# VHH binders against Protein Ta0236, part 3

Target 1, 206 residues: Protein Ta0236, of Thermoplasma acidophilum (q9hlj2)
Amino acid sequence: MHDLIMSMAEVDISLDIGTKAVRLARAAASSYLRNEKLPDPPADPIFQEKHGVFTTINTYPGNTLRGCIGFPEPYYPLGEGIIRSSIYAATEDPRFEPMKIDEISHVTFEVSILTQPVEITVNPEDRPKAVHIGRDGLIAVYNGASGLLLPQVATEYRMNPEEFLEALCEKAGLWEGCWKYKKVKISKFQATVFGEKDPEGVVEKR
Key: E = the ipSAE of ESMFold2; O = the ipSAE of OpenDDE; V2 = 0.75 times the mean of E and O plus 0.25 times the DockQ between their complexes.

## First folded at step 1 (VHH)

Design m09 (framework vhh_7n9e_1)
Fold by ESMFold2-Fast, scan of step 1:
Structure m09 (fold): chain B 206 residues (1-206), chain A 126 residues (1-126)
Amino acid sequence: as target 1 above (206 residues)
Amino acid sequence: DVQLVESGGGLVQAGGSLRLSCAASGFTFSKYAMYWGRQAPGKGREWVSGITWSGGSTAYASSVKGRFTISRDNAKNTLYLQMNNLKPEDTALYYCATSPYDRNYGYTHLDEFDYWGQGTQVTVSS
């Protein structure tokens, strides 16, 4: 794997930065739901750099998914991306009713900061060998269709690399075995994940 | 109005086999990932197996891998679990479930599944 070094080198984020990211996500959703002024991003330089980012909201103590929205591409400075993704996870996830302010004290916030996606360039039959379960998230792009699966999806469902690539094809709305077709572009990325242990509580690195 | 109805449970001897079915209605079955979970007496719910909307990919809990096979028939709106080489520790109420996993980013736990059936009891004698 010749692209692994480049993607891994881009994510070296301290718990202090991760804590600020999670606090920012909670503050953004809370302020939005209260119809208050949105928070400003922290002054740390990383919040002005463009990064892919997802905000995940889970119920507590049940730890059930309540919302998860993000930007796989580095479209926004990280601080802005956290603010936007948090508001969207709370209010615009089509799987769920928009969150109400009363729910804020009963959920945990988690922020996943992504490396830049790097295309898997090996022959299609060798693509499973380029995927590391527990480390790599995947993106598929073909003829305007796209899909993304975060790294934890494979571990949660105990997928091997071929199963993860098949799930990606289905997520993108493509055909079974789409990853065997050279023109279907498959990319991988990694994530550094920070989340609250309990609502408004200490932040831990996953 | 989503409905999931499990069947095929019963009493079986250790080493035996059973095939469970789940009849789905009230939603577009062919567009959803489907799952089997179980709950043993006095224990919490345990995820057993999952299958994607097309049937192209499957996943299994380590405790059942190699013994159980999940499958689906989208034309019949039916999910199956073929259980071979059953063990006393497989005794549980078995549920089918569905979640929004197939369409959105992130992941789900058993408690996040959109709908659960009433379950079908499997009892494996020692």
Scores: ipSAE 0.006, ipTM 0.138, lowest interface PAE 10.4, mean pLDDT 82

Design m10 (framework vhh_7n9e_1)
Fold by ESMFold2-Fast, scan of step 1:
Formats: C-alpha cells, sequence, structure tokens
Structure m10 (fold): chain B 206 residues (1-206), chain A 126 residues (1-126)
C-alpha cells in the first residue's frame, strides 16, 4: 500500500517535455562548441518557470561521467538553466578538460528537472505528514536564507520525515527544530530525470 | 574550494552610503553565482542580493531594491555591494556567499550557500 502511494506520487513532467529538455541541452552544448548562435528555449510554459536543474554528460558507449553542472535552487527559468548548465557541464566542470566539438557525437545528455516547489501550508505539527520520503525534496526559507535537500538524501540516509525536516533546518543554517516555527516557509518538490539511451537517440525517463 | 573575505563595513549615519567588497581566492571566481546576505542580532539570515557568474543577471530583496547595487569584477576576483540611502534597519553583519555550480551528480545534497565569508559589520545610526 505504501509502495502504491509512492508510485502514484510520481512527478508530473511528461516524456515530451523531458525530450525537449534533453534536446535543448545537446543543442546548447553543440552550438556553443561550434561558436554558433545558442538555441531558443521551447515555447512550452514550463521552460519559462524557475526550476532547479542539472545537466549530466556521459561518454558512450563507456557510460563514464564526462561533465555535470547544475543549479539546485530555482534561480533561472528552466530553458535558460538548461542552456547554461549544459554549456558549463561541457566546458566548465573543473574535474575534466573542456569538451571539444568532435566529442559531441560520442556522449549522451541527461537533464534532471526539479519540479516547481509547492508550499506545505498545514500547521507546523502536521508538516511531517505532508512529506513523502523517496519522492519529496524539501526547501526551507526564512528571512531570505534558504536550504534545499533533494529526495535522494532522505532515502540514502534512511531518514523519516521529522529527521529530513531537521536536516533541512541544518542545511539552511537555521536552528534545530526550525520546521516547528510557522514563519519558516517549507516547500516540497520532486526531481525527474530524462536521458538519451545513445547519442542523439531516444530519450527515456529514469 | 573558494575562500571569501568581506570588507568595507563600518558605522554610518542614516541616509549615508557604504561600499562592501568580497575578495575571493581559490578556484575560478567567474564560475560561481555570488550573493550578499545579512544577519541582525536575534534574527535569521536574510538574502540581500545575487549576481550570476558572468554578471549578466542580478536580483535584489524588496527591502533593498533601488538602494543597493551588486556588481563583480571577475578580473580582480571581487564582488561588490554599493549601499545607498542606508536605514537603521540595514544594521547587520553582511557576508558574501558563493553557490557552487559544479556539483557532482551524486550525492544530490548541494543547495543554499556552499561557501561564505566571516562577514563585515554595518551599523547605521540615526
Amino acid sequence: as target 1 above (206 residues)
Amino acid sequence: DVQLVESGGGLVQAGGSLRLSCAASGRTFSYYAMYWGRQAPGKGREWVSGISGSGGSTAYASSVKGRFTISRDNAKNTLYLQMNNLKPEDTALYYCAAKDTYSGRYPFTESGYDYWGQGTQVTVSS
């Protein structure tokens, strides 16, 4: 029953949108490396909304990390965030040498999109009930200070909702038990990952 | 890692101006989005302003819009905050922070400010 609830709680970003995101990432890196005009984001409204986003580039067929850069916070409109993170993943990941254009046909692109955060509006004592471990990432905002934890964190460290909320307070640099204070704004989001099976090939959801 | 050192704080009368500087050392400065935050006694941290790595995009808290200007000089690895028309309510410890945009795919734990300085005190009297 819990597993069914987890499955039904999947984030609502379509494969069509995911495919457009991955194609945008590839086009941005390719155009930048060719010294060509950068692509325009797709017209779909989601690309104008602010979202956290990561672009990951892996070698093919070896499937080893080649570059990975992102913006965990919803700082940029999604389209701009994909373009910038893709160019940075290709050229500014300090763990690797910048990519050359002849590598572009030998790598796969993957885009991780964070859903639009939705404020948890229940009374503070009920906040743990609104958090679904394994699905929800969390954001805390108070007096302009903020912190974000991705859904994977709670799963990897086997946190329950209260532990996850405490970890969020610490990440934001707030006090222990900050989530019990009504004026600390807490929002939840999900992460959805789309990637190429092979270079320029079909895009699939994780 | 990037290390951040703030300077330029001090005592100033209401209506006055100050310019804060944040000197960065370590890795490539232009790679980081940079921020100014502040914390007054008994209050949580408050975001003040942000600027993209290239300097092409800036953002401000509503309380400082029109009075403060964020800028950066990537050749000098320095972030600035020009503060005009200061108010007593602007009294706080001001710190700069950097957002690490080259975080690895896993673990997905990086958000908020990845690096920050010790801060520089601004006191506004009336």
Scores: ipSAE 0.000, ipTM 0.144, lowest interface PAE 11.0, mean pLDDT 80

Design n01 (framework vhh_enristomig; at its last look DockQ between E and O 0.06; V2 from the best seeds 0.00; counts 0 for: pae O 9.5 > 2, grease 24.5 > 24.2, off the site)
Fold by OpenDDE, look of step 2:
Order: structure tokens, then sequence, then C-alpha cells
Structure n01 (fold): chain B 206 residues (1-206), chain A 125 residues (1-125)
């Protein structure tokens, strides 16, 4: 029985859509900081679909984190999610003081569009085998506690699947080796990332 | 279950002082980023202060030099000492928690929605 590994159709998001997404993020944050009317999402149908999304703001040219907020679950239509996440990233990331309007020209925006999380239903001991480093983000949920790690975390820290799952447990505030317990729900997702090369500059797929 | 409970609000005269408390349950305050926010009537919620897991602190410009954020690890409680209070400080004050590790990809951002019920501070003559 060839387990048709349903190739989770990588949401093939075009560069055009990605560009629109990033521009929307910037516009939303900018408008909010200026106390102006927020922009409307693009008319493209994908912006009306529910997707998880993260907005990341980095300083330029320093490329240091300035804010990052998102919704790992598809709570909102993508357009609304981008608008909300970008504003929150700019003004309500607790690690940072809210951005000032004069900072907008000295930051770059990045938008991560997420696939719907899928529960890893294999035996707990086999969970590492179901994790693809560099592709999969992870979510852990247990008894009201939750944690999330984006795919980039694994690559940036050169983690193997077990290390990635361990890091997930820590992030969720759960015990070491929590991923070995069946009652801990582990899900995976993928992200398509678009970001400005420079402020208001060319958007690239990352 | 994660819970935050603010207290200590009340009426105070301009120039007065007040100390707010945020009792946390379901998580360790010292292991998290904890922030104070406030919302004045008819205004948007605004960030006030944050104490990081490492113990460093940050403040909005409007409250720098007047407010002090601190925590008691034994009590698992966050505090906001407010001094030199002004009319514009009148608001409902909220505490919020977000878990952070290292980097900027590691936080379930929806956890930002863990808020207390708030406590009202009124500064009036």
Amino acid sequence: as target 1 above (206 residues)
Amino acid sequence: EVQLLESGGGEVQPGGSLRLSCAASGFTVSSNYISWYRQAPGKQREWVSTIYSGGSTNYAESVKGRFTISRDNAKNTLYLQMSSLRAEDTAVYYCARVRYGSGYWDTPKNEYDYWGQGTLVTVKP
C-alpha cells in the first residue's frame, strides 16, 4: 500500500502576490503610525483566503529585528492578517518600543505566509522522522500551553529534527522531551517568505 | 491555565504615586517578557513598559523617569510603580505576557493576546 504521501501542495505563491503582501504590510504600519486610514487589501482572491501569517520588521541597513508578530493559525483572511500583524509588529511587540513614523524609511518588511498546520500523527518516537529541517515549522500544544517555531529557526541554529522538537518543547514552556508524549499535540506547517531588499525596494522570495 | 490579574488601580491627585500589581499564574514571570499597557477612554491601547526575562527594562518615552517596572520572582508578580502622575496617565492598565527565546522566529505570536482584565487609574484633582 503505497502511502500516497500527499505532497502537501506547497502553496505556490507568486512573486507578484508576495510583493503585494509586503507592500500591504508596509502600508498598514505606515498608515497606522500616521493615524491615517488603513489600506485595503489587494483584490487578488488569495488575500481573501484564511492563512496564517507573520510580519517581520528589520532595521536597515543593520538587519536587526525591530518587530515580529503573526498568527500561526488561519484566523483571518490573509489581507486582514497582514494588516494586523504588521501593525502589531510595529507597535505592540513587547520586546521593543513602538516604532516612530520616522523609522519607517529605515526598516524593511518581510511577510511569511503559512500553510495550515497539520498534526503529526505518527508514534511520538517517530516524530523526528516526520520533520523536515528547513521546510517545516512546528507547533506544540498541551494543556493550554503552546509554542511555535518557524522553519528558519532550525536552519539558523543548525538543528536536527530532535533538537528542533526539543527547542519547541522549551519554547512552549513544556518539559524536556515533551515531544515524546502522545498527549502533546505536535503539528507542522510550511512558510513562504517575501521580503524587501531595502526599504520600499525590490521584494524577493526567500 | 495562563492568567494575569491586575490590581492597585484607583484615584490619585496629580503628582501622586500609585503602585500596580500583576499577579501571574500558569507561567513564571521571570522566564517571560511581561509588559504593561494602558488604554485611555476613547483612545487606542498603548505600550507603557516591558521587563525582559533577563531583567532589563524598557519604557515608553511618555513615562520614562516616572514609572518603574519590576517583578518579585517569589510572588510571581509584576509591578508598575507610578510617580509624578499626570492627568494624561488616566487609563485602564493591563499586563500582558509573551514568551521569547532567542531570535525572532520562535514565538507563538498569538500568545500576545494573554491579557489581564485591567485596573483603572484615574488622575484628577
Scores: ipSAE 0.007, ipTM 0.339, lowest interface PAE 9.5, mean pLDDT 87
Fold by ESMFold2-Fast, scan of step 1:
Structure n01 (fold): chain B 206 residues (1-206), chain A 125 residues (1-125)
Amino acid sequence: as target 1 above (206 residues)
Amino acid sequence: EVQLLESGGGEVQPGGSLRLSCAASGFTVSSNYISWYRQAPGKQREWVSTIYSGGSTNYAESVKGRFTISRDNAKNTLYLQMSSLRAEDTAVYYCARVRYGSGYWDTPKNEYDYWGQGTLVTVKP
């Protein structure tokens, strides 16, 4: 009935829910690597709602990327998306060898809960003006190739919007300046991020 | 080898009920995440319900309160009890064992390891 943007409100998630999300991610990867039964999602209603989600695993104390996999569109209920993305981040990130169980105590888990991607429909040369650094993640899709960058990538590397769009083209395996071509589809999304301060430690909203 | 065999589909009037079955062999249903999916004519495959290893369940919003997923561990069989059926529920229904090998944005949606032909449900006024 009402034409409200629920996805924006859904990104404003409590630390309690964020803590459950991060604990679920760690439990899923740990159980999978130990060849044990996977955890069930928490009963909270949000874990039954469809959301885009990414799990990021970083070394500790080095804070170097160890794995990052996810679902940019709301394909799965959040709980299932966290379980799946965590297992994939640990075992199926093609940049890294699959994690061994002895690594689990030396990494931190981070969960990014995403809004529905919205296509940037302005003329290509105006695309940088539609990108808000620190808030927007980006997706590129063209001719079977795709790539995604989370919002924190731009802030961590101090990218401006044009640099972020160029990095997206490279991530997607496209050519330099791909975002200037009308047929390359560029979409943006937002994320609420929760992560462990140290392995199995307190969870913080980023 | 892993096999899943669906049965129980058929024609039903709006508001009616059907129970679908999925007989599993080559793996244990109680140790896996197992889902029901459906595919309507001209549409992509849509997730319907999942039962998790611990027995918790989850449902697509469109079927909540109308469908119930369950399993019989002794028979190694999955069920989908469907009630209050609507014309929009017309589809081929598949049971699927979760595949861990998709999850990145360059991976097509609706990827699952599944076996068998599915079972057709037709809701006709």
Scores: ipSAE 0.012, ipTM 0.307, lowest interface PAE 8.7, mean pLDDT 82
Fold by ESMFold2, look of step 2:
Structure n01 (fold): chain B 206 residues (1-206), chain A 125 residues (1-125)
Amino acid sequence: as target 1 above (206 residues)
Amino acid sequence: EVQLLESGGGEVQPGGSLRLSCAASGFTVSSNYISWYRQAPGKQREWVSTIYSGGSTNYAESVKGRFTISRDNAKNTLYLQMSSLRAEDTAVYYCARVRYGSGYWDTPKNEYDYWGQGTLVTVKP
């Protein structure tokens, strides 16, 4: 039984893989800003598998958002997704000026690897009960509009499930209470998050 | 109106070459991240190659060393130079700007997908 339990735990994304993911994100942004050849993804099979992924860049030591861009649908192999999300987070987040190469040693990188989204199929009145704060991220889609919130948003802003669903409606550009309408598709996913403690420093699972 | 128009597809023998073009209108190729995708009959659409606004490129493992993505900013046109073609490269090829965004409340919304109609590449057995 012990071997079986360890085997099931081994399906989770390991710290070793997470460290490689974060190192790839930093290397991609750095290489891009230096106008150098982009790094190759690590050889581990997971980097060839399609996953949604986000890269988050925070100031250090201030730990404030500097950029956060990603690809929620698994369109790319994970390795390409990390490379693209890191470059975009560093240079294409319209809230911020494009990052300069001098700045890259004064930020921390974080990579969020997403599970495949699963639709919440309960009646709308029961949707809050299907949302687990701190574990679940959310996607809303309706009539060409969409929005996504990562799992950590709810805990960072101290939201309960109803508040999280309302924030999702706002993020999607939909109306207040949109999640109560059954034709608004709401899906949930989980993220495994790894980030640097310090610039270029030890990577930890979040 | 944003439009992407692919051309240059056709039939070739194994080992042959083709150059695909993607003429863009309604936006500037140099200020956008544009990718090539392909879809073989009965299969899911798969990513092939990306060119970033700064000129850096990346490729799916199956096409590395055989395909080259490039652009001509003056013609607002993206290219995919395909060489050493194989039967498994047979597909409809699309150029696209695929949506991205942030997962935080105060972040940019996802952009819409823009896809061309596709151009057929057939590599004879």
Scores: ipSAE 0.035, ipTM 0.455, lowest interface PAE 5.7, mean pLDDT 83
ESMFold2 (binder alone), look of step 2: mean pLDDT 79; pTM 0.799

Design n02 (framework vhh_enristomig)
Fold by ESMFold2-Fast, scan of step 1:
Structure n02 (fold): chain B 206 residues (1-206), chain A 125 residues (1-125)
Amino acid sequence: as target 1 above (206 residues)
Amino acid sequence: EVQLLESGGGEVQPGGSLRLSCAASGFTFSSYAISWYRQAPGKQREWVSTITSGGSTNYAESVKGRFTISRDNAKNTLYLQMSSLRAEDTAVYYCAAKTYYRSGSYLPEHDFDYWGQGTLVTVKP
C-alpha cells in the first residue's frame, strides 16, 4: 500500500526553510523593482547547495499566473537561484509585461526547490516502472534538445508513467516514443513547493 | 510579445542549397537553446537541429553532415545552412525557442515554447 521507498527519496525541507525561501524570493523581486540592493541569502547550509529552483508569481485574489521562471538544473546555489529566478519571473517572463513595484503587494510568491536530478539507468522498456506519478518530475536531454515537466503536471492531467514520458518527449521537442531510445537521457527529480497564502502572508507547504 | 519569423525557403533542385533564417524578438535570445524542426506533408513534426545558448550544436542523423545550424546573438537571428538537398527534405521548416528554464505553468497552454509560422522548402524530385 504505502510506498516507503518513494517517501525516503524526497528532500526533507522544513517549513522554516521554505518560509525563508519564499521571503527571499519576494525580497529579491521587490528590491530589484525598487532599484535597491538585493537581499543576502539565509545562512542555512541548504542555500549554499546547488539545486534546481522555480519561482512562480500569481495575482491575488484572482490567482492567475503572473510569472514563472526557474533553473531546472542545479547551476546555482539555492539562495542565488531563488534571487535570480524571482527577478526573472517578475521581469523576464516573455508571456507577460515586466512587473512594476506597485504590483508587488497584489501577488503571491511560490518557490519550488528541486532535488538533484538522477539519471534513470534501467533499460528503456523499463523506464515507466522507474517513474512514480505525484512524486517524480522528469527531464529529457538528447542532442541539445531538452525538456522538463514538474511532478504536478502528471497529477493534473491524470497521466500514467508512459503518458508522462510521452508528454516529456513532446515538451523536449523530440519524437513520439523518444523515451524508448537508449540515447535519449531521462532523469527524475522531486520538488518541494512552498507558497504564500496571501501577499506577504503565512507560507504553507504545498 | 515573443515572435519568431522564418525566411529563406523556396524551390530547389536535388543537390541544391538554401539558407534559412529565423528572426527573433520579444525575449532574451542569447539565453535560449533554439531549434529547427520540419514537418513534411502527412508526417509528424521532426526535430532537425539545435544550438544551445553556449553555442553547442546537434543534428538529427538524417541531416548530419549536410546541414549547419548557427546563431548571431547580436542580430537575434538563427540560421540553417542546407546543402546536398534531397526530395525527402521537402517540408515546412519551423524555428522554435526552447529554454533550459521553465517559464510556463503546470498547464500546456501556459507553456512558453515559441514556434514561428514556418517557411516552405520544396526539393523537386
Scores: ipSAE 0.013, ipTM 0.213, lowest interface PAE 8.7, mean pLDDT 82

Design n03 (framework vhh_enristomig)
Fold by ESMFold2-Fast, scan of step 1:
Order: sequence, then structure tokens, then C-alpha cells
Structure n03 (fold): chain B 206 residues (1-206), chain A 123 residues (1-123)
Amino acid sequence: as target 1 above (206 residues)
Amino acid sequence: EVQLLESGGGEVQPGGSLRLSCAASGSIFSIYAISWYRQAPGKQREWVSTITRGGSTNYAESVKGRFTISRDNAKNTLYLQMSSLRAEDTAVYYCTADIRYGSGWYSKTYDYWGQGTLVTVKP
């Protein structure tokens, strides 16, 4: 089976659109923390299309995780998804205290826009061959438990496909080697990532 | 903890209407979104509709224009108003609450599922 068709289904998202997405995320969190009216999504059609999306907030200049919440499934129009994920990344990430408005100038915003997940249907022993490091993020689902790893995880930690699948099992709260069990559903997706270089600074496509 | 209780299912003729209810209790403020899913005999679970805490709604293409999701905040109750029902709508309908969270490097989702309520559209 070839992954080429799935890669070709991915929409190329421009830096202009990515910049608007990141600005929307920052504006949403800022407005919410100030108890002000939330921003309206940009008029570009993509913001009305359903996409999985994550907003990540990192400290600056330390670049440590400050918050990250998202929607792995395409349940919401992109604009709504960015607004909601940004507010929740800032205020409802259970790993951290809610952000205060004074922190907004000391963090960077990053938005990951996800393609539709596609189930990996090969036999379990061939699953590593279906995973392309640096391109594919992964989702595992089994008996109500689920976990997702963005494509960047494998690259940053220098994982090979088997290591990435093992990390996915751990993230989902499943057992070591869970990806070898056929009933554990594994899907892959791609992400287009845009982030601020520094607070309110230029936006880069990652 | 969050608990969800579905009700309102039953048998209807094609073209008929039903209103499903989902009563939420517990830590409801931790819920990002409440959704309706359905599972027809021999099929995989299918997403039907979602309403967020902020009131935004979305629908699967197969039910768009026929189903309306709403909530009564005073009663912490979610509704699915179904109209123009078809044989293809026959399924057990589940209310689920989900919380999506993760680092920039990962995400974890927890879904709370009720026992469901059966909707049968007679051929």
C-alpha cells in the first residue's frame, strides 16, 4: 500500500493564512484574559472548514511548555477551533496554573492545523513501515482510551517508527507493544505548523 | 467526575420526529464539548453533532438540516431534536463529554459515555 495518496490529499497552507491563525490564537487568549470580546475569525474560507487543531503556548526566551490544548478530530470550523483551543491552552491545561494577562508578553503562540486522520489498515507487524518520521503524527484508540502525538515529537526525540509507536502506546495509557495488537486502532495524520519567532513577532512555517 | 444519562429514544415512522435528552452532572465545567454519537447494528460509531461550552454547534453531513442540538444551561441538559427521520437513522444514540488536552508534543482525550438510547425508524 502507498502513503502517497494520503500525502497528496494534504492542503498546502500559506504563510499568510498561518500568520492569521497564530494572530487569532494570541488575540483569543489575550481578549479572554482581559474579559474583552473575543476576536472574529478571518474571512478566508479555510477558517470555516473543519480541521483538527492544536494551540501551543511556550515561555520566551526559555521555550518551555506553558500550555497546549487541541482538538484531534475535525469537529469544529478552524477559526472556532483556534479560538477555543487557545483559550483552553492558556486557562484550562490541567498540567499548569491558568495564565494571567501579565504573562502574554512573555510567551509565543503556535498553531498546528491537522489533516483528516486516516486509519493504518496493514497487519500490525507492518505498521512501522506505514509511519513516516517527520511527516506523520499518530493517534491510538482502544476501549475508550486514546492518545495523539504530533509529527514533531518523533523528530525532536530522534525516534524511529517503532519507538514512535511505543511512545504512542504510553501516551494513550495502553501497554508496551500495544501497536502489535490488531484491535488497537492506529491512525496517522499530517500537521502544518505556524509559530511566533518571539512574542508578537514574525510568524514562521515550521 | 462527569456523568451523562441519555433518554428519549423510541420507535417512529419514516419522516417522524424525536427529541433525545442527555442530563449532565458532576464536574461539568471541565467539559469542553458535549456530543451525540450513534451506532447502527453492524456499523462503527458515527459522530452526529457537537455543542461546545460557548454554544457553537456542528453537525455530520448526513444529519445536517434535519437534526438540531441545543442545551438548557439551567438544567444542565443537552437535547438532540431529530426531524425527517429515515431508516438510516436507526441506531443507539450516545451522549459523550470530552476533554482535549496535551502538550505541543502530544494530546490525550477522555470520553465519558452513557448506556445510550435506542432509536428505531420503521421501514
Scores: ipSAE 0.006, ipTM 0.144, lowest interface PAE 9.4, mean pLDDT 81

Design n04 (framework vhh_enristomig)
Fold by ESMFold2-Fast, scan of step 1:
Structure n04 (fold): chain B 206 residues (1-206), chain A 124 residues (1-124)
Amino acid sequence: as target 1 above (206 residues)
Amino acid sequence: EVQLLESGGGEVQPGGSLRLSCAASGFTFSRYAISWYRQAPGKQREWVSTISSGGSTNYAESVKGRFTISRDNAKNTLYLQMSSLRAEDTAVYYCARGPYYTDSRGYQPLFDYWGQGTLVTVKP
């Protein structure tokens, strides 16, 4: 059995919302580096909903990674998650020195918004049929253990749905075939990516 | 092997205090931001507090002024000092490594490690 109600609940994110998200990320990092008040999230309801989110900062025009921090699971309202991940990408990524305010005009901001995870509620034997390679990322939760794989993992490694579910079990530190056990909770999500073409410039959907 | 082990939970009366601990092993503790989360019966997991590698702290609005997060890098231990406890604070409390770091190309060098949790019960 396939749960069509869960499939119809999946949210498509418009370029308008994506543009607001990217502008919020830039504003949060900029304000923090200036030691000013943080921006308020946009009024759109999606910014009050909990979503996983990543903010990525790249140099421009070199397009090299400058910072990237995120929250894979939906523990924060989206607006708060964007603000926090942006500030951390700018100042607390341990791979890089903290950004200075004079760098802000020489970088691009990109926001990856994860959809609300939807539990896969079909019988375990049918779980592979509920997974769409190239579209769905997966989360497993069982007895305090958890793991997450982004949608591109399956695409990059040419996994079929069963292989992707096995990789998820391994990622979560669970046993081989964990996805066949009904009490292991498996959820799916999608990622939508928006980024600046150039500093403070036009935002595009990736 | 990465491990996070919570302790210090128990039963307490409203207005009381508890101190939770999280012992970390298997990674360079001082380089990571670490967080407390909680899950009440029948509810979704909720973020409580984070401390950065540099020691800066953040709190959920519901716990500001009542809870204090701290870390001891020499002992690889995270703490949560809880005061003025309310019935709404009843939950299993989890230590988690994060926020999580990746690059936009799909590289995922830091993964979520969750402890087993410790139960806090505030009797109304």
Scores: ipSAE 0.017, ipTM 0.332, lowest interface PAE 5.6, mean pLDDT 82

Design n05 (framework vhh_enristomig)
Fold by ESMFold2-Fast, scan of step 1:
Structure n05 (fold): chain B 206 residues (1-206), chain A 124 residues (1-124)
Amino acid sequence: as target 1 above (206 residues)
Amino acid sequence: EVQLLESGGGEVQPGGSLRLSCAASGFTFSDYAISWYRQAPGKQREWVSTIYSGGRTNYAESVKGRFTISRDNAKNTLYLQMSSLRAEDTAVYYCAKLPGWSHRYYTPSGMDVWGQGTLVTVKP
């Protein structure tokens, strides 16, 4: 209960802000592909605050992945992070050919805004109890290696908390059971997700 | 070259059974969780079942008790045993390997490799 309330407080971003975020992502990719001036971030203060962020581009109406790039750590102000992640999702996702301008009307844009990571400080054997599937994404850091899994990963593959922690160890390039080792730092975060219902259409909170 | 190749689809009557196979090549099969997905005409792909490298299995609620996922690591093959088939199970069935784990990239669908699919038709 307590963890659920805290997570909701941290991810409490309005649909108005989410709509501006998604519009910014679409405008950034569109302008870049047209070799035009990039958009300015909205004036709302949140766009000047540092947040982890991912932009996801899916085909429409098929909803197949077309590109997805982000910054897991809060390295950029949110507006800058959206602009950069959107351009990278469209042009620098190594799984796909760079997007062409004529594709822009046939895709939807989605923006995931991440909360600040909070370290899980319980004893390693109790770490699974601190992980809430469907809400928490995870980060592992150890001796220069790091890995991050978004909350959606656990839900998509129906992982329980131990399986999610094992997947995190794999993501970080660490050993099986790395989450049982006290010196492996594990943090959790939440994401608020906003996406277009259809190309340039109404934005909804996922 | 990573490849997944599904087979075993066909036409069956309601209440019938089919066994699908997915032959994998180009990667260390035993190290990965492998999933079955399906796509009915005019609908989005939906997840059906996953088997993890350690042998644990998960199922979509719509297929629990009717479908069984299994793997043969020596043959690099994934199976889906389908029983008590319904008209609603009519779909192209795909096997899919979990994505490669990279800090900078993710796939919301969770899949990095898809097979070509095999059609299952449940005709009354």
Scores: ipSAE 0.006, ipTM 0.140, lowest interface PAE 9.9, mean pLDDT 82

Design n06 (framework vhh_enristomig)
Fold by ESMFold2-Fast, scan of step 1:
Structure n06 (fold): chain B 206 residues (1-206), chain A 124 residues (1-124)
Amino acid sequence: as target 1 above (206 residues)
Amino acid sequence: EVQLLESGGGEVQPGGSLRLSCAASGRTFSSYAISWYRQAPGKQREWVSTISYGGSTNYAESVKGRFTISRDNAKNTLYLQMSSLRAEDTAVYYCAAETSPRWYGKTEAGYDYWGQGTLVTVKP
């Protein structure tokens, strides 16, 4: 129920669209690793609209992070953003060696489609009350340092709002308790997340 | 393999200018927020400037109005144009790239990749 809280201006993202997004991500990484032509985005209008997007790749069945790259801001049409973020998650995540083609059948793909970030404008002491775990991702910006955490990070690591804000400060390279300082800008966004249950398997809305 | 390589450092007189470059190899530059940091002798590493995925620029108060960060995505290169240099700008300058990880982890917090640094010396 809390997976998708949409504004009246937002388009509802169906499982059919989400399935196409995840298939596009897998196809893009696969084609790139084989030195083949990249897939064309689906014809659905949403793939021509600009959205923030992340592609996450996890090992299977171990479910450990293998790559995660994205674009927090809506720079690319969604289809292009999925293709680019998928290739970068597979080959250009500096935390990991680039994926080899023989790994492609041993990983799952997940796509997070983002809403536009909105600044949290309450007093710093009330910031935890403005954060909904399981719904909100967070961005911190202060004096040129920035960091972003996707909504599922708080859920997977069982964080409460204060812990999520602390993790955000650490991600941004800021100090402990940075979110208590008025000049640190905190924004929230939502994500609609779709992922494979198993390699090339059924796609689920998270 | 991913590497950031700084260049353009050297000796300069107070009030002078230098342009630092950071070349990114083995990855797509435009996919990341990129920052300049510096470490002055005997001091902790200090943030200098960032250019975000959106092209938004931010500056430490100590360099605001004197330094300009920019990027050339076609050349996979980050620049720091430094003007009106002061003795206290003497430092090794590093560029740093951050991914946007899904997962929380201390090894995934902050900056995931750092360059080797380039020395800037402001001598009277």
Scores: ipSAE 0.000, ipTM 0.159, lowest interface PAE 11.0, mean pLDDT 80

Design n07 (framework vhh_enristomig)
Fold by ESMFold2-Fast, scan of step 1:
Structure n07 (fold): chain B 206 residues (1-206), chain A 125 residues (1-125)
Amino acid sequence: as target 1 above (206 residues)
Amino acid sequence: EVQLLESGGGEVQPGGSLRLSCAASGFTFSSYAISWYRQAPGKQREWVSTITSGGSTNYAESVKGRFTISRDNAKNTLYLQMSSLRAEDTAVYYCAKVEYRSYPGGYTRYTFDYWGQGTLVTVKP
């Protein structure tokens, strides 16, 4: 955003809040798998504000993806979004078998809290110049199809902006070079990511 | 079903060269980006290189200028030409197909959908 600075409270989330978010995610999945009452969100005001959010679950110490589900749009208050995305990451990621309670002590939880998406409005040929690798995640929307890639995707695979936009087209189920078409809506967002170093351990900002 | 089978590993002297191959089946090979990863003993897997369906290539900083990734779509085969090998290149090398997915209740980040069994490269000091 033109008027927003990344270090402002609106877009910069503290480690204290991040720790509460990760603890909430773990508690929600654990309670759900035990058939117990779900946790209440923390009282901090941010947990009542609507945000996009993803919960990622990785094995430990192998650090292999075990589940990842989220809401790219700010449909839910953050606390509710964390609870829902955590349960879905544990039980409804179609790439994996639903988690059993015995697995909870052998995984780490990570929560990605998203900024509000902002449409990239430059001419299509200039879209790559509007994408900052390592900072920006991307969303594509066209005629009912949509896809989202988190900022970490481009960094992990050393993609340049054009490759990241191509991967986004593929993620959305669109055609190769979809980002060159004016009517395909491309938006960018940032994510603040917090994760456990080890199961139930210290939470780090990533 | 997706299958990836690596080959071409072995022992080599520092400064030497090896060519790794990955035979792919069970998907339209030409339509997907394919990557090489490696894992040294006691370390986590490290990304090495990716080639997109369009032929664009990217490399980890540690291998730039020394390794070349390529593909032969007619043979459904991925290659990694390794030159100027160093002791720190010693690892099991894996071929990985990356697939991007959107799921009920939200979206997922990139994931490795399929990994091969790996091929061991040992660079003797």
Scores: ipSAE 0.007, ipTM 0.180, lowest interface PAE 8.6, mean pLDDT 82

